# VH-VL binders against Uncharacterized protein mtre-1 (mtre-1), part 35

Target 1, 142 residues: Uncharacterized protein mtre-1 (mtre-1), of Caenorhabditis elegans (q09347)
Amino acid sequence: YHQYRELKCSTPTNSIRGGPDRAECHLVLKAEELETGRPVPTGLGCWQEDHDGEEREYCDIVCPKSHTVFISYIDQGHRACFNFITYQVEKRNDEHVLWRSGKCLNSTVNYRIGCKFDDPFETQFKSDNEIFAHLRARARRV
Key: E = the ipSAE of ESMFold2; O = the ipSAE of OpenDDE; V2 = 0.75 times the mean of E and O plus 0.25 times the DockQ between their complexes.

## First folded at step 26 (VH-VL; framework fv_umesolerbart)

Design hx1 (from k13 with heavy chain D33W; at its last look DockQ between E and O 0.39; V2 from the best seeds 0.00; counts 0 for: pae E 4.1 > 2)
Fold by ESMFold2, look of step 26:
Structure hx1 (fold): chain C 142 residues (1-142), chain A 123 residues (1-123), chain B 107 residues (1-107)
Amino acid sequence: as target 1 above (142 residues)
Amino acid sequence: EVQLVESGGDLVQPGGSLRLSCAASGFTFDDYWMNWVRQAPGKGLEWVSFISGYGSYIYYADSVKGRFTISRDNAKKSLYLQMTSLRAEDTAVYYCARESYDFGTDSYAFDIWGQGTLVTVSS
Amino acid sequence: EIVMTQSPATLSVSPGERATLSCRASQSVRSYLAWYQQKPGQAPRRLIYGASTRATGIPARFSGSGSGTEFTLTISSLQSEDFAIYYCQQHYNWPFTFGGGTKVEIK
């Protein structure tokens, strides 16, 4: 079973280089890779953590209990996002999150993500409202 | 050899349409942002449009917005500029340009340019 | 839009002399500034990027300096092949505007 995600990050001025403005991200939920998808409100499901003195922003990509998560590609306005250096998908328990750091935090970028499951995704969330509620609840964990 | 070759420039009437092509070779086309730049006869360079490696980010100069459409076909390693509602002021040599990025300095430039293709808009 | 202003429009210089070309931005572009050389009938060629970094294969007599809003291209000892038009361009934000150019010609 497959689900797809876009994580779209944009600065307030839509500045496309390494300026001072932090990007805000929103997730797009897709059941099929090429559909338009359903946008999640900007900023929902994202939070900041300090990792060894480096600020990181983590976003829940809503692939719970997925056994395989991959980034098929990224598309950037700022070429400051490098896998394993300034971003990566990370597993936390049964959840998957994408983190960004450094100049990638200030970048306009689109991540195309695939997730594979043993069970249909609908067994985890019956509706987008359940997904949004899950993401709001994450904002309160900090 | 890294190369860009433009084609499709022609003489057209005001209000007409024209499609420019840029064929890329010698590099991984998908990895590079592409731009169109034009130069009117006897004038300086004017940036026209930008497209990211997979087309998620597209920008236009105000002078062409709503009339020109940039696109790319990564399978064919080709960049396109669809021009409509052409005006005399659009008369120029049109260049495609590859945008390079240097990670160490966090900086950009157009490192590879095509030879240009001439578009003339006149009655 | 960030306006890039180059001066002078024309610079007459003898071979072997120093040429100094100025480029000013209407707003800070930090160091997202490139310089190009264009000879008649040719496409532009990249000289400098990041305001001050010479591109591979560019002779040491070319140097760039500046940041923010004020930038300079210097050619320390002009050679006969250096007579051309020079453009600056900001890469900070779209539209990625060029300056109007400085023509360097034989005095």
Scores: ipSAE 0.266, ipTM 0.749, lowest interface PAE 4.1, mean pLDDT 88
Fold by OpenDDE, look of step 26:
Structure hx1 (fold): chain C 142 residues (1-142), chain A 123 residues (1-123), chain B 107 residues (1-107)
Amino acid sequence: as target 1 above (142 residues)
Amino acid sequence: EVQLVESGGDLVQPGGSLRLSCAASGFTFDDYWMNWVRQAPGKGLEWVSFISGYGSYIYYADSVKGRFTISRDNAKKSLYLQMTSLRAEDTAVYYCARESYDFGTDSYAFDIWGQGTLVTVSS
Amino acid sequence: EIVMTQSPATLSVSPGERATLSCRASQSVRSYLAWYQQKPGQAPRRLIYGASTRATGIPARFSGSGSGTEFTLTISSLQSEDFAIYYCQQHYNWPFTFGGGTKVEIK
């Protein structure tokens, strides 16, 4: 079973070369890769962490219990956003998160992420509202 | 070997149209921003247009806005420049140039250039 | 747009001598400044990026310095193959702009 996600990050000026403005991200849930999808409300699902002195922003991509997560597409912003050094998909417990750092934090970029499951994704959440509640409880953008 | 090869340059009349192509090889094309730069005979270099890796971000010089269209086909590893309403002042050698970013210096440059293709606009 | 001004337009130098090329920006471009070399009938070649970093394969006699609005390309000891036109270019803001070039010719 496959599901897709789009993580859309944008700066106020849609800058792809970095700059002073922090990008704001929101997630789009997709059953199929090329569908329009269902947007997750902005301002939730992402949070900041410090990693060895480097600031990272993590975003829940809502692919719990996925055995395979892959990036199928990157609408390229700054080079940092599609460099493995500055972004990564991590598994935390049974959840998956995507993190960004460096100049990518201040760059417009869109990720398309594919998630593979052993069971239908619909069995993991009762509704989108449940997903939203989960994201709100887990992390909120300050 | 990393290489860019332009083609499509020709002699056209004012008001005419022409499409330039740039074939890339030796590198992952869609990882790189691409640019067109032109040089009129005996003159300096002039930036013409920019396109991001997947074409979502495009910029033009004022001198060509509304007349030129930059595009790319990543599957074909090709960059294009569709030129319309050509003017005499568009006469130039047109170069495609790969733009690279260096993380260490946080800087950009055109690190790979094609050999150029000559566009002549004349009545 | 950011205007890049190079000086002198032509620089006559003897082989083995030091060549100093100037590039000025009408406003700060920070260190987003590159230098290119162009020989007759050839495409430009990247020499310096980030104002002061030599590109791979560029001889040590080439060096770049400066930041903000004032930049310098220096050829410490001019070789015969160095006679060419040199351009500076800013990557700081749209539109990208080049200097008018400095022709380094043999004295």
Scores: ipSAE 0.719, ipTM 0.902, lowest interface PAE 0.9, mean pLDDT 94
ESMFold2 (binder alone), look of step 26: mean pLDDT 93; pTM 0.943

Design hx2 (from k13 with heavy chain D33W D106R; at its last look DockQ between E and O 0.08; V2 from the best seeds 0.00; counts 0 for: pae O 7.3 > 2, placed apart)
Fold by OpenDDE, look of step 26:
Structure hx2 (fold): chain C 142 residues (1-142), chain A 123 residues (1-123), chain B 107 residues (1-107)
Amino acid sequence: as target 1 above (142 residues)
Amino acid sequence: EVQLVESGGDLVQPGGSLRLSCAASGFTFDDYWMNWVRQAPGKGLEWVSFISGYGSYIYYADSVKGRFTISRDNAKKSLYLQMTSLRAEDTAVYYCARESYDFGTRSYAFDIWGQGTLVTVSS
Amino acid sequence: EIVMTQSPATLSVSPGERATLSCRASQSVRSYLAWYQQKPGQAPRRLIYGASTRATGIPARFSGSGSGTEFTLTISSLQSEDFAIYYCQQHYNWPFTFGGGTKVEIK
């Protein structure tokens, strides 16, 4: 079973080169790769961490228990938004997260992410609202 | 000091229009989700509308869908509520409320409220 | 929508006594429940969020408990300034909804 996600990170001026403004991200849930999808309100599911002295922003991509996660597409964005070594995806427990750092934090960028599951994704959550509530637990720290 | 100040409340006839404003100060406005909440005279609180930081996501109560429009100007640190096709039942004090998230408790609440502005719809 | 029901509508309590306010949700809102206090002619003030966390500046005599569909606001020893209307509100699902309120009045 496959699901897709769009992580859309935007600055107020849609700057892709990194500027003074921090990007705000929101997730789009997709059953198919090319569909419009269902948007999640901005500010949900992302948080900040320090990693070896560098600030990172992590976002839950809502692919719990996925055995395979891959980035299928990255549009525009600062070069710092591209990490081909790790694809900026980490598995934490049963969850997968995508992180950004450096100038990418202040860059408008979109990630398209594919997730593969052993069971239908629809069985993991009762509704999109439940997903939103789940992501609120990881809401962006102001 | 963190503060919200509503304005624009007035007496209008049924079917009329009115635009409310909420001026924010003392905090980074675009970091916060904003809401309108109203209270009819002698009645309880009713959530009216929600808008996200950049305005990409908006929600309305069914009672105002198609008639009210929420918007924000982050440069002016202002929240707006454009009301049209006003009805008698829209008579209320309208509050703007900041919605905050506490990372430690993983929960939301309206932590800052304005003083409210009175909208009266009457023939 | 999730219907929030508060009881009782009016609670008469003597100063120094314990006040217990109930809030029920028609379906689970988990812990996304806040309590507000409103005095005449004033805007609501946040008391409790996350069902059980006191907001900054709120006296210790206020406490919230519960999860899912049943919630309680407790004032351990009612003070004169505590006579007001109290509302619960869920932040779990759209539309956000408030309870009808409980008026705490002096006995």
Scores: ipSAE 0.018, ipTM 0.661, lowest interface PAE 7.3, mean pLDDT 90
Fold by ESMFold2, look of step 26:
Structure hx2 (fold): chain C 142 residues (1-142), chain A 123 residues (1-123), chain B 107 residues (1-107)
Amino acid sequence: as target 1 above (142 residues)
Amino acid sequence: EVQLVESGGDLVQPGGSLRLSCAASGFTFDDYWMNWVRQAPGKGLEWVSFISGYGSYIYYADSVKGRFTISRDNAKKSLYLQMTSLRAEDTAVYYCARESYDFGTRSYAFDIWGQGTLVTVSS
Amino acid sequence: EIVMTQSPATLSVSPGERATLSCRASQSVRSYLAWYQQKPGQAPRRLIYGASTRATGIPARFSGSGSGTEFTLTISSLQSEDFAIYYCQQHYNWPFTFGGGTKVEIK
């Protein structure tokens, strides 16, 4: 069973090269890969942590219990986001998060993400309203 | 017409219990987060509690945690606040409020309020 | 907990004049800020959400601005029905706290 996500990160000036302003990200929920999708409030489900002296921003991509998560495409005009260097998808317990660091934090970038599940995704959340409540609860983990 | 109507406010002694109800009409109740907000006589607004559309997420103000329980019955279009161990400081008008999220602006607010029900805790 | 501080506590303004109300957050709430109006004996009503978006049916004389920690509600030409108490509220993170209110009175 597949679910799709788009993580859209943008700066106020649409800087694609690590400008002066921090990008803000929002998740887009998609049941089909190429649909327009349903946007999540900007910043919801994202938080910051210090990782060994480096600031990272983590975003929950809402793929719980997924056995496979992959980035199918990354849209960045000038590369400030490099896999395993300034961004990565990682698993935390039964959740999947995407983190960004360095110049990627100040860059406009869009990720297309796929998630594969053993069970239908609708068994985990009754509605988008419950997904948003889940993401809002992330603020209590920080 | 979209409407919220609270009931169940009463005079109660300290240490007592009371159950507030909020009846919703004119909208799909399951689709909305719901909140309780209180206002002591002559004072400002204080957020009390939150419940998500199906109750998977529930939050309380520290001042009521462990004493108040929020719940909802989506089949009955009703929101509830079970209050126990009541104290004089809990004296207030209690409002239920619908929380709206606008996808276009990606913003929240309490867009529909009931008229409130008065709870008085007095010896 | 995010503390919301409103100033002034009371604002005396003549009808037809501009009123400016301030709301400050103890940490950034981005644009997750709403403004409410409350008249005596009535429930609050929503005026502004998303810091600057006017709710449906709210007159154009009400406008909101700001982001992060500093927010302003402006009433450009006060009408007789605008004398009330105004509250800000953040919707960024629970607890979803209110400011203490600003009472707008006839000068």
Scores: ipSAE 0.063, ipTM 0.691, lowest interface PAE 5.9, mean pLDDT 86
ESMFold2 (binder alone), look of step 26: mean pLDDT 92; pTM 0.936

Design hx3 (from k13 with heavy chain F103Y D106R; at its last read DockQ between E and O 0.72; V2 from the best seeds 0.00; counts 0 for: pae E 2.3 > 2)
Fold by OpenDDE, fold request of step 27:
Structure hx3 (fold): chain C 142 residues (1-142), chain A 123 residues (1-123), chain B 107 residues (1-107)
Amino acid sequence: as target 1 above (142 residues)
Amino acid sequence: EVQLVESGGDLVQPGGSLRLSCAASGFTFDDYDMNWVRQAPGKGLEWVSFISGYGSYIYYADSVKGRFTISRDNAKKSLYLQMTSLRAEDTAVYYCARESYDYGTRSYAFDIWGQGTLVTVSS
Amino acid sequence: EIVMTQSPATLSVSPGERATLSCRASQSVRSYLAWYQQKPGQAPRRLIYGASTRATGIPARFSGSGSGTEFTLTISSLQSEDFAIYYCQQHYNWPFTFGGGTKVEIK
């Protein structure tokens, strides 16, 4: 079983080098990689943490209990995120998150993420509202 | 027709208990988060409680925490509010409200409201 | 909690005139702002969501604008059926909170 996610982070200037503005991200839930998908509220499920003195923004990509998570796409030649490796998919317990740091926090960037499961995703969440409720509960907004 | 119908409002004494019900029809009930919102006589609207589509997530206003319990029966398409230790300030019309999400705008709203049921707490 | 403040408390407007209602949030709610209309003895009705999106069936004379902490509901030409109380409400954070309401009455 598989699902795809698209994490779309945007700045007003659409900078790929890192600009003055913090990017705002939203997740798109997809059954297939290239479908339009179902957009999640902007910023929902994202939060800030300090990691060894480095600011990171984490976003839940809604792939719980996935045995395989991979980034299938990132904007080519992205000078703030890709070139500097200022992002990563991380597993926390049964959940997966994508964090960004450095100039990637202030850049427009799109990710496509594939998640593979042993069981249908619907067994984890029965509806989008439940997914959104989960993300709302997770979000730590100042 | 999409509608919500509240019931159970009554006159009760302080310290009493009351159970409100909200019957949903015309839509897939378990796909929607549900809320209770109340309005004291001549006053504004106050959010009371939230419950997600399958009840996994619940939230309460501080004013009712520990006294009120929200629940739902998706098979019966019903929302409930068990109220205990009722106070005079709990006197209000209680509305059940459906919270909808719009994928296009990525925003929320209470798009469907019941007619409300009056709860009066008085000695 | 996020405090929602509406002004004015009462707005007297003549039929056919423009009504402008303000809603302020104590902190940013982004665009997670909805407007509701309530007439005497009736339940609230959704007018606007996402700060600026008019709900289905709502007349074009109603419009919402704003983001962050400042929001406005505008009735371009007030009709007799528009005299009511209007509430703003944020869906950004728990607890959900409503403004105190603005009563639009006939001048």
Scores: ipSAE 0.852, ipTM 0.934, lowest interface PAE 0.5, mean pLDDT 95
Fold by ESMFold2, last read:
Structure hx3 (fold): chain C 142 residues (1-142), chain A 123 residues (1-123), chain B 107 residues (1-107)
Amino acid sequence: as target 1 above (142 residues)
Amino acid sequence: EVQLVESGGDLVQPGGSLRLSCAASGFTFDDYDMNWVRQAPGKGLEWVSFISGYGSYIYYADSVKGRFTISRDNAKKSLYLQMTSLRAEDTAVYYCARESYDYGTRSYAFDIWGQGTLVTVSS
Amino acid sequence: EIVMTQSPATLSVSPGERATLSCRASQSVRSYLAWYQQKPGQAPRRLIYGASTRATGIPARFSGSGSGTEFTLTISSLQSEDFAIYYCQQHYNWPFTFGGGTKVEIK
C-alpha cells in the first residue's frame, strides 16, 4: 500500500541559495503520486533539536508504521541541502521524520517522498483532522 | 442549515456537577474538531476544552483540568462537557464551537458557534 | 501558554472613520490568528482567519494584517453595525487563547 508526501520549504523571499531568513515547511498529503494533495498547516509537526552542537529542524512526514520510506526527488535550485549531511529521513520508533540542518535551514527546497505500508494507511487515521491533531500534538511530546 | 445548540445550563451549588450537551446538525460532525469556550458575565472569551473529530486528542485549559471531561458521540452528533467540583469562577455562558481548517489558506478558525447555555454557580 | 494582549481596551471612533485594533502574542503564532466580532447578547462571529483572510460574507471594510507576534484589524469606514467588541485568538497551540477584547464605541 502506497502513500506519498511532499515537504515544501520556502523562505519569505523564496531564496534558493540560503540567506538570513529561516525557511518554513509544510507537508502535502497524497494518496497517489500525481495528485495535487492536501496541504498541512505551515510548520505543523516540525520542531527543533540540537544534535552535537548543530541545530536541526525535524518534521514528521506522517508515515507511521511504514516499512519503507524514501525520497524520490529533491527540487532545489542552488544546492544547500545534501543527503546525510544537511538532511536525512530518520525513523523514530514507528514514525518517520525528515531533518534539515546548516544552510539547508535557510533554503527553499521541496522533497518528494514515498511511503510503503503493509496495511492501508486509513487504518491509522480516519480523517485529515485526526492527522492534523496528531501533528499539533508533536510540540507537547518534548 | 449548519447549527450547534447547547443545552444543560442551570443554577448549581458550589461543589456540584452539571453536564452540558451540544447538538450538531447540517454537517458531517465526525469530520470536525470541537471546542468548548466560556464567557463569564461582563468578561472576555476563555477557551475551555478541545476534542478531535474521532476523539483521539483531548485537551483542557489549566483552570478546568481534573474537574471537566469533554466527550463526543458521533453517532448522535453530540458534544458533551461533564463538569464536577464546580466553583463560583465557573459561572459563565458556555459555547460549543466548531473548528474548521481551510486548505486554501492553511488556516484555522472557529467558524460555527452555538448561542450558548448559562451556568451559574451560587449558593 | 501563549498570552494574547489586545490594545486599546476601548476605542472611541466616529462613524465613517477608520478604526485600528492591535493584538500581540507572547511568542510567535505564525499566521494562526483569527478575529471575531461579538455584539451584546450574541455569540461571537468569525471575521478574519489566517491573520488576513476575510471570512465569507464579511464586508471589504474589514482587513487584517501581521504575522508572528504583531497583528492588526482595520475597519476602514465604520458603519453603525460595527460598534461591538472584537477578540483575537491564536490557533497555534493548545490552549487556543483569546485576547482580552477591544470595545469599539461611538465617539
Scores: ipSAE 0.557, ipTM 0.848, lowest interface PAE 2.3, mean pLDDT 89
ESMFold2, look of step 26: ipSAE 0.550; ipTM 0.852
ESMFold2 (binder alone), look of step 26: mean pLDDT 93; pTM 0.946
OpenDDE, look of step 26: ipSAE 0.019; ipTM 0.699
ESMFold2, fold request of step 27: ipSAE 0.473, 0.457, 0.456; ipTM 0.820, 0.825, 0.832
ESMFold2 (binder alone), fold request of step 27: mean pLDDT 93, 93, 93; pTM 0.946, 0.946, 0.947
OpenDDE, fold request of step 27: ipSAE 0.844, 0.849; ipTM 0.933, 0.932
ESMFold2, last read: ipSAE 0.485, 0.465; ipTM 0.836, 0.829
ESMFold2 (binder alone), last read: mean pLDDT 93, 93, 93; pTM 0.945, 0.945, 0.946
OpenDDE, last read: ipSAE 0.823, 0.831, 0.851; ipTM 0.927, 0.928, 0.934

Design hx4 (from k13 with heavy chain D33W F103Y D106T; at its last fold request DockQ between E and O 0.49; V2 from the best seeds 0.00; counts 0 for: pae E 3.0 > 2)
Fold by ESMFold2, look of step 26:
Structure hx4 (fold): chain C 142 residues (1-142), chain A 123 residues (1-123), chain B 107 residues (1-107)
Amino acid sequence: as target 1 above (142 residues)
Amino acid sequence: EVQLVESGGDLVQPGGSLRLSCAASGFTFDDYWMNWVRQAPGKGLEWVSFISGYGSYIYYADSVKGRFTISRDNAKKSLYLQMTSLRAEDTAVYYCARESYDYGTTSYAFDIWGQGTLVTVSS
Amino acid sequence: EIVMTQSPATLSVSPGERATLSCRASQSVRSYLAWYQQKPGQAPRRLIYGASTRATGIPARFSGSGSGTEFTLTISSLQSEDFAIYYCQQHYNWPFTFGGGTKVEIK
């Protein structure tokens, strides 16, 4: 069973080269790869942590209990985001999160993500409003 | 027309219990988050509790945690607040309020409020 | 908990004049900020959500601005029906705290 996500991160001016403004990300939920999707309100489900002196922003991509998660495409105008260097998908228990760091934090970038499950995704959440309540619980104060 | 109507407010002695109800009409109840908000006489608004559309997420203000239980019955389009171990400081008008997030849009906050039901806790 | 601080507590304004109400959050709530009006014996009425979006049916003289931690409600030409108590509320994360209110009264 497949689910797709788009994580869209943009600065106020759509800076592509790591300008002065922090990008804000929102997740787009997709049941099929090519649909427009259902956008989550900006900023829900994202938070910041320090990791060995490196500032990172983590975003829950809502692929719980997924056995396979992959980035199928990354759309960026300038290469500020590099896999394993300034971003990565990380598994935390039954959750999958995408973190960004460095100039990637201040750059406009869109990720297309695929998730594979053993059971249909709708068995985990009864509705999108439940997904949004889950993501609001993870919100972090700036 | 969209409406929320609270009921069940009463005079109760300290330590007592009371169950508030909120009847919803005019909208698809399951699609909305619901909240209780209270207002002590002459005082400001205090958020009390939240429940998601299907009840998977429930939150309480610290002042009521462990004493109040929010619930909903989507088939009956009803929201409830079970109150126990009531104290004088729980005296207030209790409002139910509708909340939702829209896709990609900043949430609507509490867009529909009931008229309130008065709970008085005194000897 | 995000503390919401409103100022002033009471604002005396002449009819037809501008009223400016302030609301400050102890930490960023982004644009998840709402304003409510409440008259005696009535339930609150939503005026503004998302910091600056006017709710349906709210007159154009009401406007909201701000983001992050600093927010303002402006009533550009105060009418007799606008004398009431106004509350801000953050709806970003629980507990969804309200400010203490600003009473707008006739000068």
Scores: ipSAE 0.445, ipTM 0.803, lowest interface PAE 2.9, mean pLDDT 88
Fold by OpenDDE, fold request of step 27:
Structure hx4 (fold): chain C 142 residues (1-142), chain A 123 residues (1-123), chain B 107 residues (1-107)
Amino acid sequence: as target 1 above (142 residues)
Amino acid sequence: EVQLVESGGDLVQPGGSLRLSCAASGFTFDDYWMNWVRQAPGKGLEWVSFISGYGSYIYYADSVKGRFTISRDNAKKSLYLQMTSLRAEDTAVYYCARESYDYGTTSYAFDIWGQGTLVTVSS
Amino acid sequence: EIVMTQSPATLSVSPGERATLSCRASQSVRSYLAWYQQKPGQAPRRLIYGASTRATGIPARFSGSGSGTEFTLTISSLQSEDFAIYYCQQHYNWPFTFGGGTKVEIK
């Protein structure tokens, strides 16, 4: 079973090399990779952490219990967020998160993420409203 | 057309139990988080409990935790608050409130409120 | 819990005057702050959400500002129907908490 996510981070200047403004991100839930999808409220499910002096912004990509998570797309030509040093997919318990750091935090970038499950994703959440509640809870933990 | 109507408020003795109901109409009930908020006579507002669309996420104020139970019946478009071990300080008008959000920003608020139902706990 | 403190407790203002209400959070609530208006015998009404977004149907004279721990509700020109109690509320963390309210009364 497959699900897809789109994480869209934007800055006022549309900088792809890191600008003066922090990017704001929102998640899009997709059943198929190239569909329009269902939006998640902007910023919901994202939070900041400090890791050995490095600021990171984490976003829950809503792929719990996924056995396989992969980035299927990043904007071409992106210089600040394309390198694995500036972003990564991390598994925390059953949850999967995507974090960004460095100049990527202040860059406009779009990700497409694929998630594979053993069971239909629909069995995990009864509605998008429930997903949003999940993300809300996630953000408040950190 | 969007409306919430509370009911069930009554006079009860300390230690008693009471079940409040909130009937929703005019919107897709299960698409919304629901909350109970209470207001003691002449006092401010106090959040009591939260429940997500299908009840997977529930939260309580410490003042009612272990005594109150929030639940919902989406088929009946109803929200409930089962109150037990009632205390004098539980005396209040109880409001059910719909919580909404804006997709453009991470913004939440109680956008729809019922008229409230009065619960009086007294000997 | 996040403690929300509103000041002043009572604000006496003349019609047509500017009213400024303050709400302080004991810790950052980012922009997860809403303002409500409540008149006697009525349920609260949402005015502002996201700290600065005016709800649908709310007159332009109402505005919200602030982020983090300091928030302000401003009524640019107080109308007769604006005399009420105003509450701020944070939606950032559990438990949700309200301020003690500011009563805006006629001077």
Scores: ipSAE 0.800, ipTM 0.910, lowest interface PAE 0.5, mean pLDDT 93
ESMFold2 (binder alone), look of step 26: mean pLDDT 92; pTM 0.936
OpenDDE, look of step 26: ipSAE 0.498; ipTM 0.848
ESMFold2, fold request of step 27: ipSAE 0.443, 0.197, 0.384; ipTM 0.811, 0.725, 0.785
ESMFold2 (binder alone), fold request of step 27: mean pLDDT 92, 92, 92; pTM 0.934, 0.935, 0.931
OpenDDE, fold request of step 27: ipSAE 0.768, 0.795; ipTM 0.903, 0.910

